# VH-VL binders against Nucleoside-triphosphatase THEP1, part 14

Target 1, 177 residues: Nucleoside-triphosphatase THEP1, of Natranaerobius thermophilus (b2a6v4)
Amino acid sequence: MTESNILLTGKPGIGKTTVIKRTVELLSCSSTGFYTREIKRGDPRVGFEIISLQTGERLPLAHTDFTTAEDRVGKYGVKAENLLGFLKEINEAMTSNKPQCLVIDEIGKMEFFTPGFHETVDKAFQSSYPLLATIMKKSHKFCDYLKNRGDTDVIEVTENNRDDLPEKLAKRIEEQL
Short names: E, the ipSAE of ESMFold2; O, the ipSAE of OpenDDE; V2, 0.75 times the mean of E and O plus 0.25 times the DockQ between their complexes.

## First folded at step 4 (VH-VL)

Design x29 (framework fv_cixutumumab)
Fold by ESMFold2-Fast, scan of step 4:
Structure x29 (fold): chain C 177 residues (1-177), chain A 121 residues (1-121), chain B 108 residues (1-108)
Amino acid sequence: as target 1 above (177 residues)
Amino acid sequence: EVQLVQSGAEVKKPGSSVKVSCKASGGTFSNYAISWVRQAPGQGLEWMGGIIPILGIANYAQKFQGRVTITADKSTSTAYMELSSLRSEDTAVYYCARSTYGWEDYYMDVWGKGTTVTVSS
Amino acid sequence: SSELTQDPAVSVALGQTVRITCQGDSLRNYYATWYQQKPGQAPILVIYGKNNRPSGIPDRFSGSSSGNTASLTITGAQAEDEADYYCNSRDSSGNHVVFGGGTKLTVL
C-alpha cells in the first residue's frame, strides 16, 4: 500500500484527538502510542497531559503551574521528559513483529523538546506498521518533510468530515494489516 | 555537575577499527542525547552521529553510515563510538558531547576533552 | 556542498564590534547554535536558541537570525575572544546535525 501513514491536521479544538480515539476503538489490532488531552480548571485550559493507549498511564506534558520549566510554549511550561517513556513504547513496538497501529498525537511544538522525538517519528514513518498521527498546521521544515512524503496521506479534519473519518480510517488501516 | 570522561589516545593501523568511550560522571544520560564530533588536524568540526541512550536510538551522518556504530551502556552511563575500516583521513580528535533538544535547535552544552586517534602504518 | 556556510576568517580591532555569519536553508526553520574553540581545547557553547547564553558566557556575545542567515555578534571584542567560531544546526531533514566550516576571529 502506497500511503501507510495517515496525518491529521486542522485548527486547534477541531476534534483531531477524538478522530484518533474513535478510529483506534474500531481497530481489531492493538494500538501503541499516545494521545493528548486538555487539563482544565473550570473554563480555562491550564495544560495538556499525554496518555498511553496501551497502559492508560498519563503524565503532564505542559501546565501553567510549571513556572520553573526551561522549555515554554506560550503560557505553558513544558516537561518534555515525560514523553520519553511513551517514545520508548513506540520504539519497542516497532521491533515486536505483532500486528498493530502506531499512534502519535501530536507531532507539534511541545513534543519537539523531547530528546529522540524527531528520530522516533521518522522511524515510525519508515516502518511497515500503519501510523495514525496528528500534526500541527503551522509550516516547519520537519513537519513539511513528513507531509510531503510519498507514503503519507495528509487529511484536514473539519466540522464537515470529523464524524465520518473514524470509520473510513479504521477500514483503511485494517486493509494494510 | 555532569562531566564527560573519554578514554585515552589510540594509535591504529589502516583497515583496523577503534572504539572510544565516553562516561558521564556526576550525572546521567536520562534526558539527553550523546553526540560524537571529530576534528582532523587543522580542520573544522564534523558531526558523526548521536545516540539517545534511554531509547536505544542511534542516528548517523550520511558520510559515516555503515562505518560508525554508536552504542550506550545505561548501567555504567557510558557511550561508545566505534569506527571501522580506518584510513589515514580518520586521524582526528574525537569528542563526545551531551546534546539537548529545543523546539528549533540541537545544541551541545557539555563536551569531553577529546580522544586523539592516529591512523598510521 | 556544505549545508551551512561561514567565512573562513574575520578580524576586529580591540574594543570594536564584530559579526560572524552562518548561512544555509535549514536556518529558515532551525536556530543556529554557536561554539567557541581555542587551540588545544574542546569547543564551548556560547549561544543557543534564538539568543540564549549559557551561564558564564559574557553579555558581549549575542545571537540573531533572519531568513537563511544566523549571526553571532561580539560587542566590544577582547583579546581573549580570539578563537575559532562554529555554527551548527539541524539539517534540512531535522534529524542530523551539520556544522559550518568555522570562522577564525583575529583580534587586532
Scores: ipSAE 0.097, ipTM 0.670, lowest interface PAE 5.8, mean pLDDT 87

Design x30 (framework fv_cixutumumab; at its last look DockQ between E and O 0.31; V2 from the best seeds 0.00; counts 0 for: pae E 3.9 > 2)
Fold by ESMFold2-Fast, scan of step 4:
Structure x30 (fold): chain C 177 residues (1-177), chain A 121 residues (1-121), chain B 108 residues (1-108)
Amino acid sequence: as target 1 above (177 residues)
Amino acid sequence: EVQLVQSGAEVKKPGSSVKVSCKASGGTFSNYAISWVRQAPGQGLEWMGGIIPILGIANYAQKFQGRVTITADKSTSTAYMELSSLRSEDTAVYYCARGKYSFEYYYMDVWGKGTTVTVSS
Amino acid sequence: SSELTQDPAVSVALGQTVRITCQGDSLRNYYATWYQQKPGQAPILVIYGKNNRPSGIPDRFSGSSSGNTASLTITGAQAEDEADYYCNSRDSSGNHVVFGGGTKLTVL
């Protein structure tokens, strides 16, 4: 089966998001979805923000200042509802019939607090559109299911391949369209 | 604080349909899921399905697939559950509840008080 | 569906500890959520996740899990704890929700 879904894994800080961003910059088609970036207050990492690939809109996903948040991961309070608009864009893209690449960075614990995240991810993987996503390395039934799909290529990002991956992935995605 | 207010009791004949409403107040309606759970007299809780209003995604339990339709109107902050081809076995209290997800769990923290639906000839 | 199994009834003496169990394969991957239901009332959330207790729920309620089994423990049971207790979880696919059959707790 054609592997239309590209799923990046790797150690925290290895550069998975950088591979995503560089790959998207090389694409001639539209990309729909989001990527994640650290929020820093000087040297300390204090949170994470999600950024729209279409608009560049930024919203915080998690922050140490979100002390009243019901949802938490480690020292961070999570405002998972901030991801809803991005999920709406991805779902709308899947019904548009226009050439594009779907992007989900990251399929991880924080994002799963968002209603509809599981459903959106599942639909994206089943979609005929190319999907470029990052996923946590942790074993879990849903994550293992995604990694083992016949239409999914799991690539571990390493120091040895991270600089070459963007051009290879962009070429592959363009050929899919 | 979010409250869920359900429509009043219904008495229906076999073969008819019933549409129960669940109006949310407080908080942003679109930021959570609404689940529908029923309970027949003296029986346990049974999940029927749910909807994520902002995405328009509805999921149904296999048992109710084809008979249940769950919708939402964000302008009125109201979710609906319509059950067709009613049978006497559909006599139950129908609850709506706010659904919340995580990677490792699912829970319903705010519940409506329930709508009694009686199916009898 | 019988994806989650609970014993129909359990009894506990006032002031003593009781464990209510929920068993099913989905519990290997998902934590159970526990609800209390008194006659004529809607369910009330008691425990969710590994051992999270909503505001207003007494600290005598706790949750635990091991393998395919989840437990709700009430230490120092009180008369007002007499109720039906239900567990729920995501099904094995993660797309749907399933409930256990419920356990009627009698406080003697």
Scores: ipSAE 0.682, ipTM 0.873, lowest interface PAE 1.5, mean pLDDT 90
Fold by OpenDDE, look of step 5:
Structure x30 (fold): chain C 177 residues (1-177), chain A 121 residues (1-121), chain B 108 residues (1-108)
Amino acid sequence: as target 1 above (177 residues)
Amino acid sequence: EVQLVQSGAEVKKPGSSVKVSCKASGGTFSNYAISWVRQAPGQGLEWMGGIIPILGIANYAQKFQGRVTITADKSTSTAYMELSSLRSEDTAVYYCARGKYSFEYYYMDVWGKGTTVTVSS
Amino acid sequence: SSELTQDPAVSVALGQTVRITCQGDSLRNYYATWYQQKPGQAPILVIYGKNNRPSGIPDRFSGSSSGNTASLTITGAQAEDEADYYCNSRDSSGNHVVFGGGTKLTVL
């Protein structure tokens, strides 16, 4: 039985987001969800922004300048409220009955400060829609659970496979539509 | 300091319904969930359901599915729990609690003082 | 549906260490949250996550986990620690929240 959920893991900077973006570009159907991009101030990374695949909207999710933020991951303050609109889009898409691919980049510590993220991720994994997501590599209770799901294919992105993955993933997703 | 203020005690007849309110004072529901937990006399804590007010998403325990309705008014920072078809075993203290999500856990750090609901003939 | 189980009652001598354990499949996916409840009062959050204490909770309270179990440990039990303790977590589906049956702790 073909897994309906695809999880990409790998070391930071390996190109997981790039693989997702290229895969989405190859799909004949629409993609719903978001991807994450680093925010740099000169050379150092100072935060992360999330970008909607539907609208192209960009919002900061975490930043070193968010010094008064209640939620924190390391040196970054997290504005969890900025993810709410993106979760709303995913939830609405899951009830639309339109062929589509769900995209969540990434399943990480920062995102789960947002109310509804757990529920949205769980619903996406349980849905009949193809799901393409990235997930943190380090061992973690919830992440390990997702990785060990019987309906989920976990792929480690490396320098050796990252260039070929988009076509392979696109083909698999198309077969599920 | 954030407090959850619940509505007063209720006495209801079997078959009727009860609606309990929970208002956040000194804060908002932003980035939080509101859970409803009840406790029958001498019994343990029982989760009934919860809502994410900012998204309007509610989840219910299977035991109460179809009999409980949880809503929230963001403008007034008030959550509601309505339980219908009341029976004697619904006699309990009903708590609302503020829930916080993280990547790997969920906790309720602010609790209301509870609302006593008594169901009797 | 996922369930959490814990012993209904445990006892500890004053100044000694006691561990209250919670077991359930959901604990493989999520950390347990622990609440203390005294008669006539609302529950109080005492431990959450890997081992986080809210402000105001004494450092004698600690949390741990292993496999499908979670434990609350009180190192140097005090008389005021006598209470009911409940474990809590999201269920395996992530759509619901579940409580253990509660453990009554008696300090001797």
Scores: ipSAE 0.331, ipTM 0.790, lowest interface PAE 1.8, mean pLDDT 93
Fold by ESMFold2, look of step 5:
Structure x30 (fold): chain C 177 residues (1-177), chain A 121 residues (1-121), chain B 108 residues (1-108)
Amino acid sequence: as target 1 above (177 residues)
Amino acid sequence: EVQLVQSGAEVKKPGSSVKVSCKASGGTFSNYAISWVRQAPGQGLEWMGGIIPILGIANYAQKFQGRVTITADKSTSTAYMELSSLRSEDTAVYYCARGKYSFEYYYMDVWGKGTTVTVSS
Amino acid sequence: SSELTQDPAVSVALGQTVRITCQGDSLRNYYATWYQQKPGQAPILVIYGKNNRPSGIPDRFSGSSSGNTASLTITGAQAEDEADYYCNSRDSSGNHVVFGGGTKLTVL
């Protein structure tokens, strides 16, 4: 089977988001979706933000300052509603008929709080669009389903391969379009 | 404060269709999930399906797949549930509910008062 | 649904503690949500997530779970607690939402 879905995994801090961003920079086609980035206050990480690849818009997804949030991962409160607009961008792209790569960084516990995240991801994986995503290493029923799909290539990012991956992934994605 | 106002009671013949509306009053529901839950006389609650209006994504219980259509109009803050090929077993109170969820759970915190649909000849 | 099982009825003496249980394999992976319904009324949310109680719900209501079983506990039961109680969760596939069959609580 043609593996149109690429899932990046690896330990935190290994450079998965950097691989995503460098791959997207090499693509000649449009990229729709988002990536995540740490929010730091000096040395300590205090949260995470989501950034649109299409618009550059940013919203916090999780933060230690969200002390009253119902949804939490460790010390971080999660504002799950902030991801909804990014999911809307992805869903609209899938109906657009334009050549594009879908990007989801990250399929993880914080994002699972957002209504429609599971459904959007599943639809993206089932679509004919190339998909480049990162996924948490920990076991989770939905994540394990995605990792075990026959049309999906799971790649562990390591110090040995991370510098070479962007060029390989970009070429592979372009060949699918 | 958000309230869900449902359309009035309906009496239908077998084989016809019904479309029940659910309008948010005092707010919007575009960033929430809107669910439809029915309850036959003397019976328990049964989830039929739901929609996330901002995304346009609907999901249906397997039992109702092919007979139910759930839609939303964000501009009027109104959700709709249409059930086709009605039969007497579809006689029930039909509730809409607004909710939030993570993947691990799905809760409905605001409920409409229900719409009674009676299917008889 | 058939995936979540509740006892159809339980009784409690006024002022005593009662547990209403909900069993299903999906509860190993998904939290149960609990609703109270009185005759002729729409359900209301009483417990969601691990043990979250919405504003306006008395602290005598609490939730817990272990293995494939979730429980709603009412301590110091009052006459107004007499109602039907439904558990709710995702089904075993994770793609749909299901209700238990409901438990009628009688306060003696």
Scores: ipSAE 0.285, ipTM 0.732, lowest interface PAE 3.9, mean pLDDT 88
ESMFold2 (binder alone), look of step 5: mean pLDDT 91; pTM 0.940

Design x31 (framework fv_cixutumumab)
Fold by ESMFold2-Fast, scan of step 4:
Structure x31 (fold): chain C 177 residues (1-177), chain A 122 residues (1-122), chain B 108 residues (1-108)
Amino acid sequence: as target 1 above (177 residues)
Amino acid sequence: EVQLVQSGAEVKKPGSSVKVSCKASGGTFSNYAISWVRQAPGQGLEWMGGIIPILGIANYAQKFQGRVTITADKSTSTAYMELSSLRSEDTAVYYCARKTYDWGSDYYMDVWGKGTTVTVSS
Amino acid sequence: SSELTQDPAVSVALGQTVRITCQGDSLRNYYATWYQQKPGQAPILVIYGKNNRPSGIPDRFSGSSSGNTASLTITGAQAEDEADYYCNSRDSSGNHVVFGGGTKLTVL
């Protein structure tokens, strides 16, 4: 298999994170990294939190209540420093020699405010470990580079494939190990 | 407001090691990587490596791998570059620089130390 | 200098426009940053990203990029612009940083 890196795209709310979580649940190996969840107050989204696959630790990445935050995306203040511990886990995993899958949900604008995010993403893509990640659709020099790498398979998540993808991706990842 | 203050000039013998420090003054390393760049007399700029102090992640240029060690002490906001097995060709000015990120611009080095002259002579 | 290529020297007459170029395959994927260095001084950032100037850098400095080439343009060159100019970017792996060999600008 030439494509060891799996990069999920798709429209907001299509279920990219659900595909990630279901795929991880089917793996026999460990998974290291994080996934993102919306924070809601009733109907409106008020933020996003990041959750460690290794520890289950949860920290807010962005919130409308972060009114004094230096970094912002739309209506959200971003506490990018909260991602640092998760990046540390991913970097440590790459030196561990344990069979595992690396997970990055999401490679997007908010996360890029974190020192070392670019370096961690580049290392993960170059590593011998299988990588399962989500990435924003919009064009950006670095994201476009990642999407066009010869070792990277870009898959659009749709209503037609989202329920079947986890089983297919888990099988692919286990064959890589 | 943040400045990078480097340690003073060093004169070393071949085969020894040198450790140069870079301290943040008027601020911290909180959201930054620190790069080390050297320049031999009359030559160009050469990136040696860098560290993201808050993560403890260091990266080295291939030419210096095995001879250079870059570390940081977060409690004192000080980064260090240690170069071992010195030879006359290591005579240079060594700079530390803060590597800043911006979404539209990627990384750039916006704050530079004034440089530390290291002379290797017998 | 093998990863990012710059001409070693360029000259411009006072008040004229000069363009300094940097070439390398990594520039297809990453922006170049530009630094000015005068004798005995540390480098100073003059352009970052596609065409951003730090506060304090004169508006006669501008940047551009196309394909594998990035350029620093100085319109209406002044005597104080005489310096060495270095381009800087990520290497092809994206993990490391690489400098061009530098271009010595002489203002005639």
Scores: ipSAE 0.405, ipTM 0.765, lowest interface PAE 3.4, mean pLDDT 87

Design x32 (framework fv_cixutumumab)
Fold by ESMFold2-Fast, scan of step 4:
Structure x32 (fold): chain C 177 residues (1-177), chain A 122 residues (1-122), chain B 108 residues (1-108)
Amino acid sequence: as target 1 above (177 residues)
Amino acid sequence: EVQLVQSGAEVKKPGSSVKVSCKASGGTFSNYAISWVRQAPGQGLEWMGGIIPILGIANYAQKFQGRVTITADKSTSTAYMELSSLRSEDTAVYYCARSTWDYGEDYYMDVWGKGTTVTVSS
Amino acid sequence: SSELTQDPAVSVALGQTVRITCQGDSLRNYYATWYQQKPGQAPILVIYGKNNRPSGIPDRFSGSSSGNTASLTITGAQAEDEADYYCNSRDSSGNHVVFGGGTKLTVL
């Protein structure tokens, strides 16, 4: 396929994860991977959790309460090891022979601390399966490499397009299977 | 435009500690981290650690873990680097530098202090 | 642990182009930053974020990156460019910073 990988970018809080979730809900095939959700205590964000599309398992990725965490991004301590099981699910899916869509939300700073993350992401982009992922907007060498791949379609999520994207992306993914 | 003003030269005995200061002048370091980098005579640059003053978070290079403590006083826009259990090998010029603080992004130090010479001799 | 490797020395003739290289596995994931240091002086930032120049840095300085290698290029080298050049980047964990060993540039 010419552009089997779909990368969503956009400003923090624009709704990239909502586009992912709504797209996945419209798919008739299975989806393997994870998406990220904010953890809030009132107004301030206090962390992020990762949710498995396969099992529904939820684990914290980052939290302001992780004061002993070795890895950090901004005010958050990061438990990047919590992504290991999710990466394993994605790696196993890539060796299966069933129709499915791979989902990675997000390719970003916190996730980069996870051993094997960049290798799993690279394999997902090279795989025969459709990939739907979100990526941080800021310039970063690995992110720039992924955005510039010839098999990758980078779409900026905005207030103007976010409500229409799920139907368009679901149709594209279905047609690739 | 921010300048980083460092404390003066120090001469210390082995086994003692030294505390070097770095004051932001002409601005604050509220949106930046302060990194500490040393350079032994005729040698290259070596990163020791850094602090994000607004968050009170410090990170240290593994080589210095347990011997270095980096702190900041936000009210005076001053960062400190304290190195304990000094050895002759700690003789170096110690620089503070203003750096990007969002870990996981590209890292760079755009403003540097003039350096503080620390000599460890018996 | 990620290490950044630089050749210890390089020479260039006045007015010619020189490329200083930095290699390390972490450079696959992070752009290198480049500093110039003259004897008795603090380092000066010359290139960051792949190919950005701070205000006051001449346009003859440029950066490039490919795979595990980053390069600092000086086109039309001038006498005042004679200095030590250091690359730095984050290590593979993203939490620590590592410097290359430095390259001494001699302008002939």
Scores: ipSAE 0.006, ipTM 0.572, lowest interface PAE 11.0, mean pLDDT 86

Design x33 (framework fv_cixutumumab)
Fold by ESMFold2-Fast, scan of step 4:
Structure x33 (fold): chain C 177 residues (1-177), chain A 121 residues (1-121), chain B 108 residues (1-108)
Amino acid sequence: as target 1 above (177 residues)
Amino acid sequence: EVQLVQSGAEVKKPGSSVKVSCKASGGTFSNYAISWVRQAPGQGLEWMGGIIPILGIANYAQKFQGRVTITADKSTSTAYMELSSLRSEDTAVYYCARKYDYGWDYYMDVWGKGTTVTVSS
Amino acid sequence: SSELTQDPAVSVALGQTVRITCQGDSLRNYYATWYQQKPGQAPILVIYGKNNRPSGIPDRFSGSSSGNTASLTITGAQAEDEADYYCNSRDSSGNHVVFGGGTKLTVL
């Protein structure tokens, strides 16, 4: 069966987001969704921000300065509500009739604090649109369900494949459109 | 803080439909999900479904599939639960509740007072 | 896969400790939330995320989780704790929610 959903996994810092960004840059169609980047203060990582592929809008998802945040992961306070607008873009894209690739970077613990994240992810996997996403490596029932779907290809990003993956994934997504 | 205000009690005939409303105040309506939970007299809590208003996504428990419709009007900060083809066993108190996701888990922290729906001929 | 199971009734003597248990396969992956319901009232949240208490919930309420089992413990039960207690969690897919059948706590 054709695998329209591509899930990238791998160790923290391996370059999953770089593979996503390089792949998206090679696509001829539009991409809808978001990618995540680290916020650094010198060497220390102090947070993560989410960036819309459609608008370029940036919002912090997590930061060490969010000391009053109710939701936390490690040293970071999480403002999961900042992801709501990005999920709205993805859900609106799924009702459009334009060729496009859906992007979710990352399907991970911080993002699961956002109302509707589980539902949006599930709908994206069921959609007819190509999906390019990163997913946490840790075992979890929902993540395992996603990884074991017959329409889903799980690829571990490694130092040996990360430089070649963008062109291979872009070609595959283009063939799906 | 958020409060949820539900519509008043209803008495309906078998085969009809009922539409219960849940109006949010005190918070941004679109920034959370609303769940609907019912409780028949002397029985336990039963999740019917929920909606995330900002996303327009509604999910339904399998038992109610085809009979329940959950909608939201963002302009009035009101969520609705409509249950069709009513039968006597649908007699229950219907609650709306704010669903808050907490990492891998979730909880409902704010509940409406409930709407009593009686199905009687 | 399986629903959440609770014993329908439990009793505790005033001032003693009681443990209310919830079982289901989804609890291997998700923590249970616990709700207290008194007659004629809407449920109130008492424990979420394994062992977190909302503001206003006494510290005599605590949660625990092991394998497919979650428990709500009330240490030093008070008369006002007499109520129905419900566990709640995500189903095995993570996309829907399920309630346990409820446990009626009688404080003797």
Scores: ipSAE 0.550, ipTM 0.821, lowest interface PAE 2.2, mean pLDDT 89

Design x34 (framework fv_cixutumumab)
Fold by ESMFold2-Fast, scan of step 4:
Structure x34 (fold): chain C 177 residues (1-177), chain A 121 residues (1-121), chain B 108 residues (1-108)
Amino acid sequence: as target 1 above (177 residues)
Amino acid sequence: EVQLVQSGAEVKKPGSSVKVSCKASGGTFSNYAISWVRQAPGQGLEWMGGIIPILGIANYAQKFQGRVTITADKSTSTAYMELSSLRSEDTAVYYCARSRDYGWDYYMDVWGKGTTVTVSS
Amino acid sequence: SSELTQDPAVSVALGQTVRITCQGDSLRNYYATWYQQKPGQAPILVIYGKNNRPSGIPDRFSGSSSGNTASLTITGAQAEDEADYYCNSRDSSGNHVVFGGGTKLTVL
């Protein structure tokens, strides 16, 4: 078995995105996909932005200033359409012949509003490429399905393992290429 | 705010094909998926397939595999559903609808008024 | 395919509560969406996700889900609620969408 999906879970704020970033930085191959970063205005968190691993392009996913947004999560208006270009990159990568790692950070509530997110995630889990993804801890029917897939290795990120995970994951991903 | 405007009624012979159009207005076409749903007289709703224009991904119900083709022209904000090898059982009202996900659960919130397709000899 | 099953008909007395059910294995992984359809009209979305109402849908409509079953509840049914109700969901593959057979609600 040369292909397996690595799915990171854990409590909010534990450092799942940091593990993703550090793992990607250690890889010798290309990474395609995105990671998510908080937008802060002083001390308060005001939103989230998505960043392309391939291009470095940044777009806001959610913000308290998006007061007219059709989709909302808590105090944030969600512009899920901003994720579409990133999903396109992942879908195109899956039809390429380039050795690479697919990255999806995060499979979560805000991303769920994006048309094609379900299809893209499902294809990525079925693909021949290594997949490194994060997923929300809270129970949700499709998230639970993904966590229970036989081709998926679910790892809970904790204070005890988060500093060592990047090196272990990078080695594993490179061995699958 | 989005409205979906469908092409007019069609009368077709068995074995022919029909192509129904669905033009979106009032919103950004490529930001949403478009689904096609049909309903035979006195029968229930039946999903035929859908397209996610910006990703170029089309998915089809198993029953219609090989007979249905769903396409989109982003420049005109128009989706199309073409059904070939028509049978009398294909007589139905064909709806297009804007499709979205919520927590990955699927829903259709804006519907066209429907296009009646009658297949008769 | 009948991946989602609904009772074909149900009745409720004016002002009483009725529960319309939708059952299928895919509902273990996906929440059902509910539509109302009146004769000669396109369907109208009434519940999406587990229990969300679009703007304009009365509070008397609510959704619930448990295991392989989803339910639409109308509390204090009104005459205008008489209609066909359809559930839909992603199928077990996640890539296709399926509708239940529909439930004709008669308000007595």
Scores: ipSAE 0.434, ipTM 0.783, lowest interface PAE 3.0, mean pLDDT 87

